# VHH binders against Flagellar brake protein YcgR (ycgR), part 86

Target 1, 263 residues: Flagellar brake protein YcgR (ycgR), of Thauera aminoaromatica (c4kar8)
Amino acid sequence: MAELSTPSPASPAPLDGGRGDELEKFTLRGARQILQLLQDLITHRGLITAHTGGGHSFMTAVLKVDEERGRVVLDPSPDPQANRRALAAPRLTCVTQLDGIRIQFPLVGLGEGQDKGRPALFAPLPAEMLRLQRREFYRLQVPLAHELSCLLKAEDLARKPVEVSARVIDIGAGGVAVVVPTGAAEFVIGGTLPACRLALPDGEPIELDLEVRNLNRQTQRNGTEQLRVGLRFAALPRAADTRIQRYIFKTERALNAKARGGL
Below, E stands for the ipSAE of ESMFold2; O stands for the ipSAE of OpenDDE; V2 stands for 0.75 times the mean of E and O plus 0.25 times the DockQ between their complexes.

## First folded at step 7 (VHH)

Design F8 (from C60 with S103A; framework vhh_7n9e_1; at its last look DockQ between E and O 0.46; V2 from the best seeds 0.00; counts 0 for: pae E 4.9 > 2)
Fold by ESMFold2, look of step 8:
Structure F8 (fold): chain B 263 residues (1-263), chain A 119 residues (1-119)
Amino acid sequence: as target 1 above (263 residues)
Amino acid sequence: DVQLVESGGGLVQAGGSLRLSCAASGFTFSSYAMYWGRQAPGKGREWVSGISSGGGSTAYASSVKGRFTISRDNAKNTLYLQMNNLKPEDTALYYCAKQDWEAGEFPYWGQGTQVTVSS
């Protein structure tokens, strides 16, 4: 299903406004492109997560596109409270997948009505849709035995320079996610961390400039809190990119071979 | 309850300046990173700038670097955005947002203050 192919945990979250500059090249604004993409979602019966704000969402689907009236028709939630939140929200942020490609679009002016005698939700066609390719967001879950780490050059809570050794929990072509103890350093989404060092099993650590893309506070099983930091590679040299891609490929191949009993 | 109240918007000619404020209440302001975002007519929400909880780390969208300055006064629970050399494309509803440490997104948005830049 489209939801299960997103990089985020169990329910796909909307891409935040802090990523808007980098996402512009994936934005469709042509009316014909938008209509075709919506029709593709209908044809493939794409399941959509509709976010209403405040951490609330519900599952829906595009039932049809009324091209003549410029409207999209959505399946209402069986939970009446979810429908009321959707109708009260200034916008509905829809997230889904199509053939491994992440799709996101806003709907504004949501209304309630009937479609062929059944309750339905209506909105004007979106003015834009994001269409992001799956492989640009792929993340390899790092095997525990590899003990990958990244040395972050950041500031502590007193705004003094610190180096923080952070465990890498996933890695992809575009970045890593790491964990640090809460309070070990101060981060802001959009901030850059120059000259960090990523330690791969092969060779010397790679010097990387990193950009903070996401921050989550999580409670561990023993009750202590950690910060999960999503980091994007900035200005990645070709040699560093090659080493990272080689690590990902070799690790995937080794995991696939063990799953098939090949060695 | 978290409250974020923006002010300082208005009509200004291109090349002019405005200073936006965001008064925060209902949470420990100094414990959270804060952000400015905007929504122009016919466009989605865009991130503009962010500042860490202590105020020592800042970040800006490429479109506003060198023209806008984010700051905060933790004693007054207030976030600021100084906007200089304004352009017509800066016309938008500007709103502040509070970091959500649990969800990793920005669920707490103010109602916004309108900035209109004429030629």
Scores: ipSAE 0.182, ipTM 0.685, lowest interface PAE 4.9, mean pLDDT 80
Fold by ESMFold2-Fast, scan of step 7:
Structure F8 (fold): chain B 263 residues (1-263), chain A 119 residues (1-119)
Amino acid sequence: as target 1 above (263 residues)
Amino acid sequence: DVQLVESGGGLVQAGGSLRLSCAASGFTFSSYAMYWGRQAPGKGREWVSGISSGGGSTAYASSVKGRFTISRDNAKNTLYLQMNNLKPEDTALYYCAKQDWEAGEFPYWGQGTQVTVSS
C-alpha cells in the first residue's frame, strides 16, 4: 500500500494510484463535476504538467472542452519530441493546481489535429478526476501553550521497540507533524508506527497507527539538530476523527478570536 | 558529488530471484535513509522499499512485502534489494534513491537497472 514519498499539494509529481481506496473519497466521477472542473482550469489558465511515462513530461493547458464530442482540446508542446512521446504514450497523467487545490487526472487515447487552423492535441474526457480539497491540506499550527504531544512506538538501531515522546507542531485532517528529541529511534519514509498515542485536550490519548511521510533535519539556533517527522493517520477511527476535527475547529476559533481582540 | 550506481538486473523466469545492488559515493552513506523505487512501462514511478540510516527500520510496498528484502552495508557504502518469487508485474527499471533531509523526501534517483520477468 505504501507509495513513493507523498508530494505536497504544489508538487508537479503525480500521486501513485496504489492507494486507490484512500483516494476514492477525493475522486470526482460525475460528468457535470468533471466538466465544471475542466472549465475552471480553462478560466484560470491553469498550467498542466502532463506525464508521458519514462520520466518524461511537458507543460500543457486545456484550451476547450467539446462536450458534444466528449473530448478535451489541449495545447501542444513547442517541443515536437514531447508531442511525439505524448502521442505514443498509452496514458497521460495530468497534474495541476487550482487555488492551492491539487488536481490530477488521466487521459487515454491522445490524438493530434487542428483546432481553428492551429495544431492541437485531443483526448476523450477523463472518466475521473482526483481533486484534493483545500481542507485536506489545512494544517493547524499547534499553540506551544497546548503542549500537544504524541507518544511514538518506534524501533532503535537494533530493531528493539522504543517509545519516543514527540511534540506536535501541526495537525490536520490527514496527519500530524512532530519534532522528535534526539535519541536512538530510527525512522524511514513509508514506515508504520503502530499503536502510537496522540494526547489531545479534553480526553484520553487517542491510540492510532501512523505512517511516516516525510523526514526533515533542522538545526536549532543553539546548534543542536532535531528531526521533524510528518505522519499520516492510518485507518483513523471515526471517534478519533471527530475529536481531532473538534480540536482543530475550537483552536482555530480561539486563535481567531484572540487575534481580533477576542470577546 | 552524489553518485548512485545500480546493478544486478537482468532477465529471469517467473518465480525466480535477483539481487540488486546500489553503490553509493560522494556523501556519508551511513547518515542517510535509502530507498528503492521502480518504473514499469506505461506506469509512473512507484516506491518499493526503504531502509533507515542504521538499518533498524525498513518499509515495503504492499505489492512486494514478503517477497523482497532491503538491506545495507554501511562499511561498503552499498544498498541491496533481494527479490524472491518474482512476478511478470515486477518488470521495471529499478532505481536507488537517497533521503533528502532538507526537502524531507527522496528526490535523487540513479540511472536504474532493468529487471525483466518472463512468464
Scores: ipSAE 0.684, ipTM 0.913, lowest interface PAE 1.3, mean pLDDT 83
Fold by OpenDDE, look of step 8:
Structure F8 (fold): chain B 263 residues (1-263), chain A 119 residues (1-119)
Amino acid sequence: as target 1 above (263 residues)
Amino acid sequence: DVQLVESGGGLVQAGGSLRLSCAASGFTFSSYAMYWGRQAPGKGREWVSGISSGGGSTAYASSVKGRFTISRDNAKNTLYLQMNNLKPEDTALYYCAKQDWEAGEFPYWGQGTQVTVSS
């Protein structure tokens, strides 16, 4: 009777639109690497969102790594119901960030107990940790005064073609982040926006194809909701790349000069 | 609580077709983009397709483009994946995923439905 090892449900890899093969390069499987990363989370007091399934989650932190026992110690939720769900879950999906890098890892076999007389959750060390560098490239925060914009060609809820002028909030060699009013257009991660126009201060807009890589809703201080759209340059002509790089360099230099009291 | 329940998987011969369904509950379905992913044996999860909240925008992995069609019925809170001209390499556990507007990622997945394509 071959025990069909039920494949441990792999943590839902963020569908960053990358090829499955690309995710492997971001997956840590080495015991030493995993331990180091967990230790780094402890050192930085990184808050972790622990997903128990069914749309439930709670905030936790790694309190300790017990290498001798091969286990991680987590801070329990102040909500007893959340802890019960965590203990009943076949898998806990932990999501956090360290230095702007998203970290995701599964925990299986949760138990409750005490660590130094305090309630704690315990789990075996994760077999793998996903470290997703969202940004392959340095992104410059665009000064508001530059008023960079990107004309997005998209569709609205009625599937009507629309052009949306989006403010560029950051730019790098690999793409831009923009903000649009909620409901201005429909976006989907992995979607392509063809023939968009990026406006730089130094000349005519650059026509380029963009790929949606990230979508975040943000509530402004005034209560207005905006959509932040992370966009990758899908096809960037060499001349356009040069212009973008020049803009970034020039802007960084200016910002650094200002920071040094020179302007 | 967010619930995603996939169905419609099965065994099919190469060149055959399947239609997957994902029943969604516990959230305002029409307000979120939805996605399909898959995981083949011994491989990581890969993105397959996505559809915007209103269904006006769709995306496909290069490996499935022209063969698969994502759609949704917001009145029924259901996501669909029509899979045509199936290949052995399409053999995988297929998952439905909900957009997370805060994280910009996909923390919510169903249990999946198995698709097996025989040569």
Scores: ipSAE 0.680, ipTM 0.897, lowest interface PAE 0.7, mean pLDDT 86
ESMFold2 (binder alone), look of step 8: mean pLDDT 84; pTM 0.843

Design F85 (from C60 with T58I; framework vhh_7n9e_1; at its last look DockQ between E and O 0.36; V2 from the best seeds 0.00; counts 0 for: pae E 3.3 > 2)
Fold by ESMFold2, look of step 8:
Order: structure tokens, then sequence, then C-alpha cells
Structure F85 (fold): chain B 263 residues (1-263), chain A 119 residues (1-119)
């Protein structure tokens, strides 16, 4: 892949909404879902950062949704330059948070006008909205003592099949990062590794398909060179997802308790 | 300095074939995975294919799988893309890319070679 996006729920900058298949599951496209989410933003008085491009943005809010005309009504900026940039922009990227969940949506065709005698901005309802669950983008740093591993089925430099037991260094709902010795196997971004086995501390290994998303060479403190391989879960059974989430939750709780070990 | 020079583009009729080459210099070619990308007029960059340093792992975008074949000759520091059954939608500037192991990004791109597929 020429461009690899990494979503971040804490970032003020927009994410690549709707690009890449990892964000598709968080994308709302149903008219009912979009209307309800916009109404929730109105009800919670959500403050929105509207990005106009060129590094410029302004603060706004959804004042109401006009269902009959199929448009959203926004609070204009008190800064006239911000309003001029917004009206000139081909697209606004709106970013906000609702109950700790990042919300992002585009608005196109922004216009100026009045709503009940007050200045307002108008746009057609968005065709999609991104509602990011923060757990999906969280990556737990795996404690060394857990010795979490993933058995990869790959090929070596001689194109011979090889199984590589790779140490898992981080894990999240969408994938793992592992390390292997340089030269242990051949990898390419976009390549798939079918029928790998993820070994969690409890139970039998989880069989799953993995896709290589990034590759980085790293040198350890002892001078040993290793390859960090970022891997996405292709399709997880619900039982496997549950086991992974449980491991993450239990480990987070244990680490937090250790950090707060003062009496 | 890292240099990547693509060649072999041109105008072909739909259903035709074309072989692209990428001559690499300024780095140890055999130590890096190499990639082909393309960019159609007015569109963003699209990943096309990748091949590992030894050729043991190969990947294709779904739009080209079964029609395109990536290969490399490490003795000649050259990357290839054999393009068969070309379609008008394959019209684009094709470029090769080298990964930067430290950043994990692709800062090294060739200038590209134009492929135009007529209906």
Amino acid sequence: as target 1 above (263 residues)
Amino acid sequence: DVQLVESGGGLVQAGGSLRLSCAASGFTFSSYAMYWGRQAPGKGREWVSGISSGGGSIAYASSVKGRFTISRDNAKNTLYLQMNNLKPEDTALYYCAKQDWESGEFPYWGQGTQVTVSS
C-alpha cells in the first residue's frame, strides 16, 4: 500500500473517513441512523470542529435538522473570515465527540442564510457519518511475562514453507503487532497469512487469517535486528473476538492496579 | 541517492499486454520489498502489487489479480510488472516504490511511466 492510514480518536485532525476497509464497520449510511445521530448531537449540545482545509477550522454546533428540506442547520462562526472560508470550501469535515465516542462527518454544499431571523449555515444531510468506538483503535502493550505468541504460516527466502513463532508486542480488537528475527520469513505489505494461530494464556490457540499492514526493521538494545510486522485480523469469529477483548480488559485492569499500588 | 526509473509504458489497445520495468540504484535492492502503484488522472494513488525481497511473498490489488504479474531480478536490480488483458480502467501513470524500513512509509517513488489503454 502507498498510503497507510492510522485512525486516532484523540486527534483534533480529521481521520480518513470511509477510506480503507478497517473504518467501514464504523460508517453509518442509513438515513435513520444519520438522523438519530445528528439529533443526539443537538440534544447533547455537542461542540463541533469544522475543518475547511489548508489547516483552518472553526467551532460550530448542529442547531437543528430540517427533515422536510433534507438539510442541517449550523451555528456560524463569530469570525467572518472563518465563515468565508467555510462557504468557499468544497467540503467541511466535521469532528466531534459524543459520550467519549469520536464522531466525524462531511458536509458539502454549505450555504449561508437565516434561521428564524438569526444568521445560520446550511448544508444537505451527510451521506455518511463515522462513529468510532475507541476500543477498536486501542492497542494494549503486551507484558513480556505473558509470552503471547502468534504462529505464522509463511515462506522463507528459499520459498520453502515455514512456521514462525512470533512474539506479540501489542494487541487490539483489529489486529496484533509481532516481532520476528530478520530473515525468518518473507513478508510484503498487503500479503495474507492464512490459518495462523494466536496463543492467548487461557484456552486453545485461535486460528485466524492475517493481513500484513506494515513492516519495520528494529534493532534491540543487544544489537539483534528484528522485523516488526503489523497484522490485521481478516475475519474473526465472535468467540475469538470475545476472548481477545477479555484478555485486553483483564490485562489493562491488572496493569492499572499495579500502577496504583500505593495504599 | 535512491533512484527508481520506470519504463515500458505506452499506448495499447484494450486486451493487449505491456511489460513495465523499474531500474533501481542507490540502495541494496535485494534487501527491500518493492511495490507498484498507479495514479489515474484526477484520482488518488492506488496500490497495485508488491513483492518481498526474495520473492517469497507476493500480493495484488483485487482489480488486477489474475491479469498482472509482479517479478524481480535481484541480479539486475530490476522490478517488473507484466500486464495482460489490459482494460481502459488500467490507464494511469505507473510507478515503483521502495519502503523505508525506519519509518515504514514509502518516500521513494519513481517518476512513473504512462500507460494508456484505448477502447
Scores: ipSAE 0.322, ipTM 0.772, lowest interface PAE 3.3, mean pLDDT 81
Fold by OpenDDE, look of step 8:
Structure F85 (fold): chain B 263 residues (1-263), chain A 119 residues (1-119)
Amino acid sequence: as target 1 above (263 residues)
Amino acid sequence: DVQLVESGGGLVQAGGSLRLSCAASGFTFSSYAMYWGRQAPGKGREWVSGISSGGGSIAYASSVKGRFTISRDNAKNTLYLQMNNLKPEDTALYYCAKQDWESGEFPYWGQGTQVTVSS
């Protein structure tokens, strides 16, 4: 009697549908799909973080897709050293976001040249592009010294509107994780928090809509309980996305410099 | 131990209605957000709806929005899902779920209740 091992009830799929789905489901390999996605990046002027390895990265953008030559044109870094590293790298890992979806793709065979009289980087079209709907996105751990905060508009247990100032603990292209005092507000995964305000060091707060994606209890060393709320950017204006990406890049650069003993 | 027991499923014609219940025990029900999920034949588990601990915050999947209503009775430790205007596409095993706050995972769900919508 073969004990039919009752298939362990598969953990309920995460709300984002990403857990348990084969990475392949999120990988675009079709030439037309890749071209369309790259064109969408151009149309939306999406900033791209290009990783050159060794903890180095620079910000770039897709300027043009040359279908005839089968290449993508990238904006070079204003930092000549970054460009040199990019050109020396065997592989460039490009990370960006479009419509709240993280996009990752490799570029190999990077070269420099001119596009319409302007310096540009060139690479063959990527063979694949990953559209990750999953939270498994790189999240920058926000230094405590930056004191990033997000004003959350939520409801309390009495269904009264409340504003909660939450500390941002990590940030990525797709969202933020914040900590709030336990009981400060009610949250539900899948819920929307409209017209929240994310405070960055470089200017006025960014107004944005947030979607609750995860909830975790955190117990501090002192025994105090906090709620960690994972939030997705539900609607992010382009300008806001640019600011967020810039902040992430700048912060990562500073952290890396410090880690190398340069600060 | 956390226990979740779903009930109220059955066979219904398209356009019909069902009300599902989930009886919860083994934890402080009123302190946790609760969720409904479903699994259609040959498909993965799908999130359907969520409700916060006090019921003030509610969310729905786009596929069920306007047709389904999640509610809870904390005094009875019971979660509900009113399903109206049911469609064949709603045919699935429906289960209630609780999140584990420490891991952030959903290790807690019941055996489910079968909902079958005939055309």
Scores: ipSAE 0.805, ipTM 0.943, lowest interface PAE 0.5, mean pLDDT 88
Fold by ESMFold2-Fast, scan of step 7:
Structure F85 (fold): chain B 263 residues (1-263), chain A 119 residues (1-119)
Amino acid sequence: as target 1 above (263 residues)
Amino acid sequence: DVQLVESGGGLVQAGGSLRLSCAASGFTFSSYAMYWGRQAPGKGREWVSGISSGGGSIAYASSVKGRFTISRDNAKNTLYLQMNNLKPEDTALYYCAKQDWESGEFPYWGQGTQVTVSS
């Protein structure tokens, strides 16, 4: 629940919502930066999860960078079916981590062949690579006892303003995930929810603008459906950022102390 | 199988207009939020606009707000993007995408439709 070794719930999944412009501050596009980052993956033998679409993925690694031919050499899967799916895919989304840094990049035009007599996969060098610090993707799982809520200002199916009290299930430096009853309001990725109110245990609610980043429908164990809404802090005052960070650090520390105490 | 087929792109001069269409099949179109994204030469994929399943919630990237209009016709299983006052910076391959309730995101599908805006 509060395990620090677990990355953000979204960490293994690709960040592929077509929101590349919003991730520009974390996106490397310089050829030298891309080559250096790929070389770092080789040096640290970073395992890469390559997503081929349709819920399929396989484990790979960057074996070499061929600068003269402008391509990367990848370790093929021991599963021939995984390799066939990869070769048939229009695009691979590669996700990995190095020392708490999340790295994600696309590969297009995958081919197969041999490198020094061994089977290998080849792809052109990516034009971009996403590099996120742990702080940017880390999410604290909110203890149920804290009863954290966020009052959302949204619109219903009739486009009438509606206020929805949502339970906060996780929180990070960049946003929160909340759950709401299915049908409580209309949401769309990229939509802005102005003047929402985040209630932390201490002090007044924090007024902030939120942007919808992801939408999941979840069926609970009792068969009840709920909507999970991932929300980004669109504009965060420094005082609010300080309060949120303080809450995260204090809660992490308290949960770690309980875990190490055997509670 | 889910299929999304984009059309309506072409060459247009700055200040001109184009209307893109996305024909959807293989799923209950009216149950999913739909999105437009684009990829310009030398740039990453950029989200452009989104519309909720019933059309009650709509969002636009700041770069296109006031110039582009997203709409849908659930009876025809078609998503639209009306693009007005086009700029050279709008030159890109345009894709439509379906909300994925399991992953919470929207992977882009299809070959896209090319929009080229000349000066």
Scores: ipSAE 0.640, ipTM 0.896, lowest interface PAE 1.0, mean pLDDT 84
ESMFold2 (binder alone), look of step 8: mean pLDDT 86; pTM 0.858

Design G12 (from A64 with D53S S54D G55S; framework vhh_7pa5_2)
Fold by ESMFold2-Fast, scan of step 7:
Structure G12 (fold): chain B 263 residues (1-263), chain A 121 residues (1-121)
Amino acid sequence: as target 1 above (263 residues)
Amino acid sequence: QVQLVESGGGMVQPGGSLRLSCAASGFTFSDYDMSWVRRAPGKGPEWVSTISSDSGSTSYADSVKGRFTISRDNAKNTLYLQMNSLKPEDTALYYCAKDFYDEWGSWFDYWGQGTQVTVSS
């Protein structure tokens, strides 16, 4: 049975999205720099998305930084269920932006309490924060007119092999996000989908192993449900990487030219 | 370069209506899901509603379902929130937010300065 749809606490999204040493130069580990960024998020009233694993997330914000006790104080969710998931999670992955710079950091050891008589969440200061200029994390939103697709090899609710043609909604150097047209396929965060086929406009489909990184369910206007799946490229061949980068580059240039044509 | 500018807020009595607008520029509006987010005095941010890039799907927080309607006009790069049967609990600063989905999940990569909605009696 698929009675429990919540993934294991051991499967939280990684801080660097599996990009490893590529992002090391953008990782801040200095306590002073971490404190300054957190204070900047307070000053700019930054909206933070906290991922609790299993495709679950909630919005929060930094209320204050307690330097003496080495902790951050966060707004709890208005949804009690989201707070319970957060407290039960072994790790939160927090994502936000400041002046167009992507900021990402983990929180471990989340607790609850009060700040000035109001409910609050508490966590030790993160040991690291990722700070990326937009160019380093850029994802291309795939124009609907391109009708980009990926044939996924997955399992249905009975754990039988199934092939699903999914629409690619965004693409980057590290992976794609897709919309699954059927609700029958089951996806597990951290699971690998072998020998999937990514169809780009120019040339043969690219055969790839894809790792499931995130899940988001959405209800369409007609009442049908669709699933958005974040997928990481595993062991991408150099020729495939070149084709993907070429598609992204050409499409971005075309979109920029179209936007400037209106000015 | 990316700008989101909200308007249409104001003061209304309980049971009243307001229509919020968000003018988007600096990106291809029709390619992104868009959301409304609110922040009440002394509370954290609360997601209100999302609309898909093609208007094919919408979703709402339970607190506003049946009272609020999200819509968009891709030709005008504008997002809307029609708010009916307003309650004092709806008093908040309302933000337009651009959804971004990557290999680490869904998050908001831009939001506007907000427009204030005050429901009082």
Scores: ipSAE 0.563, ipTM 0.854, lowest interface PAE 2.0, mean pLDDT 83

